# Ledger of designs, part 13: VH-VL binders against o60147

Target 1, 175 residues: o60147
Amino acid sequence: MLEKNKYLYIFRHIQTNQVLLSQGNVLKKTALFQLPYPLQKPVAPNGMRPAKLRKDHWVPLLKVEFPNESMFQSVFMQLLNYRKYRSVQPLTSDLLKLPIPVRRRKIMRQEVPNTIADLADILNKEKFPENSVRLQLSDKSDSEYADWPPSVQIDSEEIKLSRGFREKTTVDEAR
Key: E = the ipSAE of ESMFold2; O = the ipSAE of OpenDDE; V2 = 0.75 times the mean of E and O plus 0.25 times the DockQ between their complexes.

## First folded at step 1 (VH-VL)

Design b17 (framework fv_lerdelimumab; at its last look DockQ between E and O 0.04; V2 from the best seeds 0.00; counts 0 for: pae E 8.0 > 2, placed apart)
Fold by ESMFold2-Fast, scan of step 1:
Structure b17 (fold): chain C 175 residues (1-175), chain A 119 residues (1-119), chain B 109 residues (1-109)
Amino acid sequence: as target 1 above (175 residues)
Amino acid sequence: EVQLVESGGGVVQPGRSLRLSCAASGFTFSSYGMHWVRQAPGKGLEWVAVISYDGSNKYYADSVKGRFTISRDNSKNTLYLQMDSLRAEDTAVYYCARDSEWFGELDYWGQGTLVTVSS
Amino acid sequence: SSELTQDPAVSVALGQTVRITCQGDSLRSYYASWYQQKPGQAPVLVIYGENNRPSGIPDRFSGSSSGNTASLTITGAQAEDEADYYCNSRDSSGNHLVVFGGGTKLTVL
């Protein structure tokens, strides 16, 4: 009955504003390959392992519902491709003049607006039926980073989940 | 089943042109970046060029920049390499390859097409 | 430019362990991917993102990295593993976005 992978779950990092895309409502470790510096080595002294996935540091940014799995796969792959080519673009002269930590912070801060703009660009290029793609945001003001096509229906209700896309159970709330 | 089939190779004189094609099937071609990689007889792999999923971004190895043009036709699921001003050192088997979800990881390759540049 | 260096040849006895290495400055910043190429055939991706195997690749293949060096390890080498092995990485310099190592010919004795 339910089509596999018709939902795109987009997370943002609570401190850095970096973005991760997921086919499921729970992040997998492999999602770390999506980051701007995903193939970069240790975050600690030489010889230490790369940063681990801290699921508690990633909160919902937006959820996208597609009409079917084929349309989901097309948009998801295109969005990954957009992010991939952003990571290999030459840095502007202005960015190259900044110290590395300051430069990385500025790049990371732009991932939320860039991801939303990329999603809208892809959806504007695709010929989807009117109101067939449903978008639900954690902060509706983030929709202002782009102009949306007629195929997109933006949910008036925001995502109120503070930890991932899973709702707390009665047992979790008692803790 | 992902398949990539190269064609258009052959024998060509130095200074002439040749156009290679790569026919893709078994996946949504318009969603993936594509690469050309070559291998001279008895030598190793050499990266040639890449094109983004929509054709808006293109990059070339220094050895071919200004002489080769990568392009694609998403309506025909076909990748192209236009090779101008061919040199003897361009003699190689040319492979097309699909860029994975992460840049630079070539997850599927065609069987290659041989280009021989000789006078 | 970001050149990747591999030894041209290595040998291993059937059932033994072999390590193929790839060295270059780009590997300080990026993980290597590894490709197997048998005579007359196209390359096949066997390891990506340091130590991930594509579907269908035997678990005897593994990857590791330290500093400017990446390694492909084959534990319990089999006859069908005889091939040329290439590493590649992203290029952080010049106009090349992808760079390949020179290749290592593995002979299984």
Scores: ipSAE 0.007, ipTM 0.558, lowest interface PAE 9.9, mean pLDDT 81
Fold by OpenDDE, second read of step 2:
Structure b17 (fold): chain C 175 residues (1-175), chain A 119 residues (1-119), chain B 109 residues (1-109)
Amino acid sequence: as target 1 above (175 residues)
Amino acid sequence: EVQLVESGGGVVQPGRSLRLSCAASGFTFSSYGMHWVRQAPGKGLEWVAVISYDGSNKYYADSVKGRFTISRDNSKNTLYLQMDSLRAEDTAVYYCARDSEWFGELDYWGQGTLVTVSS
Amino acid sequence: SSELTQDPAVSVALGQTVRITCQGDSLRSYYASWYQQKPGQAPVLVIYGENNRPSGIPDRFSGSSSGNTASLTITGAQAEDEADYYCNSRDSSGNHLVVFGGGTKLTVL
């Protein structure tokens, strides 16, 4: 569907708060390659990349509608680059003091606000036409993680959910 | 190929019990939530119950709550519906259906088994 | 509990377009799914999410939503499309509960 090509969905893992980007609302298995660590069993947490896509572990975070597929592709690729860049940045002294598993969890917890901020930054730089980009959030308060350019129209209606995960979940280290 | 086969239906008197089974094949049964949906003769679809992939969570429609029990044996790839205190209004074709685990849609259905509650 | 409402019956001429609409408060929060049921057969999923088709479902089937409504559209209705169509969604009251619409009988003329 041509219409699906204009939509960016960002999904959040309910246990780890890791983030996956998707073209359209159907999350593909290939999206798992966005995760920083190699495929391992068992499934995350601890920053591992799961061997299989557990659809029930992912909920939509936000939806962005672009005027066309080209704009979508541009922003999508930039988001991936931002994430990659962040992953190779030197760790702070505070993080280095933590055990590796704890450190990984702490980094993952920041993926949601970081991704939202990245999106806003990218859109600010792109200078798209005013109100040409429509943003919907699962939680409107998440929009506060960034300042949005005039090109972005924040929809008053929240995005629809898939599996009844209405409430935000916190990182579950026990799972 | 995903297959769901219901069994255990039949004719039963009001107040009695009946146990339905749904045999699953063609997929990793333990990875999916499962539903029961029923349809009275000439009527629409009515959701009955859902059980999570590991059986840890169960939810029921108000119409059957307290009387029906959904369960599963993942080692046998089988879904169950224990129906107690059956009523005439429970007469229906009972379908088992797989939860896609994505949008909440029921992506695969069995052919159903008929339960008739009559005196 | 949440309710989903559908028109009990609609008709469409062969080759024409028909839209079946489902309405309910839960549709503000959750996607609808649509099922086709022919006489003596089990329901078949035809649309899920906003506008996704399972494998094997013809592209003449499409889905849309607006506010508290969801719609199934058949563009270029065929004789074999004559069936009952049910919408479903999550129940806003239970969040994990499922609710079906009353069904719409589609007649192809």
Scores: ipSAE 0.465, ipTM 0.833, lowest interface PAE 1.5, mean pLDDT 89
Fold by ESMFold2, look of step 5:
Structure b17 (fold): chain C 175 residues (1-175), chain A 119 residues (1-119), chain B 109 residues (1-109)
Amino acid sequence: as target 1 above (175 residues)
Amino acid sequence: EVQLVESGGGVVQPGRSLRLSCAASGFTFSSYGMHWVRQAPGKGLEWVAVISYDGSNKYYADSVKGRFTISRDNSKNTLYLQMDSLRAEDTAVYYCARDSEWFGELDYWGQGTLVTVSS
Amino acid sequence: SSELTQDPAVSVALGQTVRITCQGDSLRSYYASWYQQKPGQAPVLVIYGENNRPSGIPDRFSGSSSGNTASLTITGAQAEDEADYYCNSRDSSGNHLVVFGGGTKLTVL
């Protein structure tokens, strides 16, 4: 059967810099399950899951076009797992010396660059064909968080929001 | 010397509950992620659950999700596994294990505690 | 598939070299760790990363990897090496975070 191109969309929270992964250009409510379950006290080090998905609080960070579903699923699952790995690993000695509020803020500031580095690490390992994966960023300087393999073609155009909060719908993908 | 000592195993009927404990000593417990791994009699190792160093993140194997709860008390250097709605297939030796700085490398293990679920 | 496959049993003559293999898709991306388990005892980590030995593990134990396969090699096998050997790795494609192989029983003849 004919494969259709698949897109990975990555969003960041405008206030906390938390990251959510999506296969659609609009976040679903269930995407919040990717965030740590809130602990009453003490507060989780990586922030907390918001009670409600506020779509106006989540903006595009990047999108990735894959030529088929299999490549998309492999990368998507690995990205989710990288986040889980990081949540279990011990904090470094430098972080452990910090007061808890300072430590939390420093860890949250790392979510965006860490996610971008994770994506590049996965793509470097996957041995995809040259120029088979298209990457588009909202801020092209974010590509500097990682070294990209030959399989990745970085789009020269940054993501621009269309009317409202959601990503612009392409004419060829109209409903 | 790093030591992990499990306790709380025993014989219980299906549908009942048990709470396992793992007492840790010889290292800074609150800096390490901790795992539970089980082994049915005569069978191989099966990963059960992991908890982050501060208890804020918990992950479970599909076979136990919704029935088991991993937790820790860092002030007592103790790891716990609350096991509810026990089934015959949960019969195993349960080990606690310390995660290293490289996730998934379990560098120290306890001796295990036997849980038998039988009528 | 994040499943790790090991042969259920292998044998080696005393003093000879043996390789125990572990195969799975996750091993293309992640190193295996190797555990030795003797009857009635807890598992003991013997190899981590590709080829690092914890303190107290004899230098006759070594590890290697290629493609989707990891190997544990015991050079000059001794009677006390008779045990079950498990590999584990991170789960690159499933919902679990850690996967174990089914184990290999090593018999020293």
Scores: ipSAE 0.013, ipTM 0.617, lowest interface PAE 8.0, mean pLDDT 82
ESMFold2 (binder alone), look of step 5: mean pLDDT 90; pTM 0.933
OpenDDE, look of step 5: ipSAE 0.336; ipTM 0.758

Design b18 (framework fv_lerdelimumab)
Fold by ESMFold2-Fast, scan of step 1:
Structure b18 (fold): chain C 175 residues (1-175), chain A 120 residues (1-120), chain B 109 residues (1-109)
Amino acid sequence: as target 1 above (175 residues)
Amino acid sequence: EVQLVESGGGVVQPGRSLRLSCAASGFTFSDYAMHWVRQAPGKGLEWVAVISYDGSEKYYADSVKGRFTISRDNSKNTLYLQMDSLRAEDTAVYYCAKDRGYSYGYFDYWGQGTLVTVSS
Amino acid sequence: SSELTQDPAVSVALGQTVRITCQGDSLRDYYASWYQQKPGQAPVLVIYGDNNRPSGIPDRFSGSSSGNTASLTITGAQAEDEADYYCDSRDSSGDHYVVFGGGTKLTVL
């Protein structure tokens, strides 16, 4: 039987540094629900959710290839849970001293290092076989945000998005 | 100190056009969404339009859709409202309002307002 | 139901507590902010995010929200508090649209 959907793509916003996760190289409109939303009052102002997904605003940050779909699903779900956990934590005193606009900007800009650290933490807790997970980055220096387990093999090859994929990203809405 | 200064208001005949400007200072203009809010004489506040920090997203009140265009020039720290096909009911003081930071609908600073009178 | 409802007028005696209310279904999901407006002047933000005061706003101003109702409370009203007060929130028809209450004229007796 064929193993499908063993890739995790992570995208970053070019200006805000906000991060979106995808179960493939297609970033769907429903990925925007990963971002803070006005309806989530207790978490307060930590980001703005775009009304639409624009291909020119989001660039690939990293791509993870897992040996099989079950490992991919496990890591993907754990990463979503880590992000939700971060969104409900009380803000530190240092952040609370900042004006709301400055605070939100700092929080959003930390999403890239935080997401990379969370991914590494999850992979360190999982006991995957050595060299079984391939990590590919757009900028290899981003790997320095975390210590990676022996299960991870870092590849410096460029993450490539086809023109057709980019054109579909703006219209391929989640059902 | 945050300052917003509106200009461009005046008396104009129905069906004509007018362009309002808002000069911003005291904050990083390119980091914030900006709004236009109006108030007819003796009436309450009415939201008119919003533009995202980078100009990529724009939304309008139903009463002005298709007639008004919001824009910004981040290199000049200036917000604009192009008002076409003006009607008597567009008569109001127009305020430039700063978003609280990357969210729509929360205004931490307001300009002094500029009066637009649409009269035949 | 994208409308926010405020009573048009309320009175309070000097030094007493007054509560101004704003009602609408959008307040179940979105934060409320409050603005003070004196004749011939621009509005001034006095409360944001249901219960936060901007720097420079006196401690006597406080806010709260429960269900479909947001409230602005002035504890120990002063003469200078006499003004029109407006609430705002997001229009329930869209997350990027804003709606204001009709305003409440506060008279300090």
Scores: ipSAE 0.000, ipTM 0.460, lowest interface PAE 16.1, mean pLDDT 78

Design b19 (framework fv_lerdelimumab)
Fold by OpenDDE, second read of step 2:
Structure b19 (fold): chain C 175 residues (1-175), chain A 121 residues (1-121), chain B 109 residues (1-109)
Amino acid sequence: as target 1 above (175 residues)
Amino acid sequence: EVQLVESGGGVVQPGRSLRLSCAASGFTFSDYAMHWVRQAPGKGLEWVAVISYDGSEKYYADSVKGRFTISRDNSKNTLYLQMDSLRAEDTAVYYCAKGYYDSSGYSFDYWGQGTLVTVSS
Amino acid sequence: SSELTQDPAVSVALGQTVRITCQGDSLRDYYASWYQQKPGQAPVLVIYGDNNRPSGIPDRFSGSSSGNTASLTITGAQAEDEADYYCDSRDSSGDHYVVFGGGTKLTVL
């Protein structure tokens, strides 16, 4: 990245509701390593990720502005750790009763609320200064997935779907 | 107030070298990518090079690649452009420009007044 | 490398509306920024990210995009708007590269 980054962008897949964390407003191919399940065929050589990033399949979920890069990096790494932790947790009995494809879909659908909750939890633990973190959501209702600490100021304006990327995508709207 | 002040321009012969400087003030210099953009007399703008906030990444236009070197000293809030093997077609006003990005896109939000480089035999 | 094309010159009557258009394949994938340059002066950013105005830029300036085009519109042109206008975008070779249009000279009549 050309500029020092203080922005966390979280993107949602428009079909699967999977989540990608981004350092800045441009998704990179390396973000695909965050995915526990393949999005499309053919499957990447590792058997877990798509070979190519389809940016047009992703829309902004939320944007977080931190006071500085250090705070961003701390939260970003913690979010990744939370995600990894969940991926290795034992499945519930209810999930085990489901066919594997159904199970995977159900898990993926929970990524959005789980990620939001993780973010809130991390921010609560960090105890940043009051109103020092700016949160903007594509859907304000998503903020209800968690209790936010005083350090978080939720913007009244929602993120425009076209505003998660520096590049245009097929999902860009004239808003 | 953001200020960018270019210096180092002048008249040089082809094949010679010249070093431009851009002194920045009014913002956290070390947080932003910096660019060089040039404009030949009576012509349009041409992007030349960019350097990342920490100097770890550098990119150049094909027209100057291998001849020009962009660098920066964040402790001095200064951007540099080392121009080697200068050609007549390098004659231009050279602007330093501040990079800026947000959720809306990337742009050059501030420009210096430029410094003239004339390459002539 | 990508290319952006602009009409070399356009005219507008005082108080009227004018649209300056930039065209190029890169505009399908990237937003454009617009810069105003008056004679002997450095460029000034007037629109970025399709339709965002920096502080200090009059609201008569607006931006739009469609397909492989981006447009700068001046609604109610003023005498001081006479200048060269340049669009820019990312180059197809990579996100870190920038390409400028050829510029449009706007004359206010």
Scores: ipSAE 0.053, ipTM 0.662, lowest interface PAE 3.1, mean pLDDT 86
Fold by ESMFold2-Fast, scan of step 1:
Structure b19 (fold): chain C 175 residues (1-175), chain A 121 residues (1-121), chain B 109 residues (1-109)
Amino acid sequence: as target 1 above (175 residues)
Amino acid sequence: EVQLVESGGGVVQPGRSLRLSCAASGFTFSDYAMHWVRQAPGKGLEWVAVISYDGSEKYYADSVKGRFTISRDNSKNTLYLQMDSLRAEDTAVYYCAKGYYDSSGYSFDYWGQGTLVTVSS
Amino acid sequence: SSELTQDPAVSVALGQTVRITCQGDSLRDYYASWYQQKPGQAPVLVIYGDNNRPSGIPDRFSGSSSGNTASLTITGAQAEDEADYYCDSRDSSGDHYVVFGGGTKLTVL
């Protein structure tokens, strides 16, 4: 990519529907700290080994292109703040009556609709130029979780990538 | 009552194809990732494939990549496994399994009774 | 197939305590689940997330995990606990989504 911090890459977990936000087209292990419900054990007892990230379990949900890095940073930080705010809010009475495992599953399933709604809310509050923010979704029906402002242009083509947002390369770099 | 019922198993010659089905009931099928797990006679469990809740993402064990295709029809609450280019080592009972995860861990909380696939000349 | 190691067999006297172990590098980073399988039957989840019991599983079943080792403990073993027990975890190499241990045959004497 030419300017990596101009794009917001949003991933979802294939089983839990949990969402991770990334400044680059490849997820970093530190992205796992965004999750209220961890997918993996805490760091090993010696404290020296980081939690593992299984990149093949995270697939593209949405790619957002901003007109510049400043706008990207603003929206990215606001979106992280929205996620943190949601994690500390009181649960509804309906959720509180459920066993903890069932409750957490329902909360995790809502991360995709919630993230899309939060993104739209942020973009509706910002005064960006018309058609300056471009959205490309893996499933265009996910755009229906929110009403979008005039600043947003939704790409008619869906993301076809099955493994992250990585472009095809001749170099074999898995690890 | 959660039920997973597999069908489509049988005896097939090497190099042939077979399609397995799993009929799900008692839960919201479209909310969960679904898996295929197999067990060769007298052997242990081996994970085969997973499909996301909406069918958009699929992952396979290296032993079956390029030969097996997992799919689902959420309108019929049915999971499928298309098995092409079958080998003797694919002989196993194939289980349909429901994925489950929360902050307390990952598991397969429900399993079907399995369907036997025998690859033999 | 060597990602998670289990002893192939273990025995316990009726009413006594037995511990079945699962060992592998991935267990430091990923949770373990345990399954009970009786002859001719599908596996049944008995422990998930290292130490949680699903609804309907007797409280004599418990789990723990420390370092590279996960354990399933059955206190006061009953005749009906005779079965094969499998652990699972996530594959750390990226080749498989889930890896299972080789299984432990529990005999209740």
Scores: ipSAE 0.000, ipTM 0.485, lowest interface PAE 12.4, mean pLDDT 80

Design b2 (framework fv_lerdelimumab)
Fold by ESMFold2-Fast, scan of step 1:
Structure b2 (fold): chain C 175 residues (1-175), chain A 119 residues (1-119), chain B 109 residues (1-109)
Amino acid sequence: as target 1 above (175 residues)
Amino acid sequence: EVQLVESGGGVVQPGRSLRLSCAASGFTFSDYAMHWVRQAPGKGLEWVAVISYDGSEKYYADSVKGRFTISRDNSKNTLYLQMDSLRAEDTAVYYCAKTLYGEYHFDYWGQGTLVTVSS
Amino acid sequence: SSELTQDPAVSVALGQTVRITCQGDSLRDYYASWYQQKPGQAPVLVIYGDNNRPSGIPDRFSGSSSGNTASLTITGAQAEDEADYYCDSRDSSGDHYVVFGGGTKLTVL
């Protein structure tokens, strides 16, 4: 019998600040399908292509522990949908005035604050029991991107990787 | 619990003004864009206006541009719609609506307030 | 501005499956959401982002989208599902403008 998953890991790219979601402490190659969700809606003509996954360039941003798998699945799916919405958003006139390299960096840098805000919004909407959701952040200051509901307990304890992970890169693990 | 409560509707003569209010609670009002959506009696939904989280950006449907003004007071968790130069075709139930993330969906609606423009 | 077209009325027998459609060119580029409205009540979000169900909405509601057409499917319709259903999407101008379909009145027989 296998254990049901109750954990959500979020990773960020060390240079671009792009974000990937994972249902475990290892970032698998299939995580690439989160960006830009190909075969559904095409990226807007003026949209940006995310950076490719590279060995050793992804680090944990945060870890969320849910009281059960049902709550985990609900939040995880909602986060993926928020990312779909953002991927088709037209660029503002202010962004279009910027040189392409500057524009790309600005858009990608917003993925961390956007993802944290989206997570908090979902948790505020769901109304889970008080202190039932445990949030660990690699940098406590990232909690300031949003207001958190009473259901969330925030810790700054280090996010631990599984035993098998240390022998592989964050992007090469696949089973 | 998220609550949106509209007020200020009533009967008004053509050419006059009316101000609607929407009192918000149960979420961080200052983090979200807010919309007004209306529905004429027996008709469908029609989008009216949107205001950004900080009030710096405002957009209007062509049918109301130049006559209606959307505003908000984040210290009071209240959204407003100032309606000037009212016309018979403005007769509708006016809903206050919150987006989760932007304009692609409205996750919470108020119960609406009726505005009747008649002579 | 692109309009969204819905059939004005549809009927379904209790326990059967019904599909309500929304058609418009904006749906090629933008996601659709669906709202249920009962007489004298505010609309309730039942599907967003083409195929996502909010927490608290029964699993008999589902959505799909292909080309310029979005669909709301109710599998095993219940008497309480009798309502008006509206789709929405975003205008191609990208000026924060929202467009709604004309609405479909669902009658559960």
Scores: ipSAE 0.000, ipTM 0.460, lowest interface PAE 14.7, mean pLDDT 78

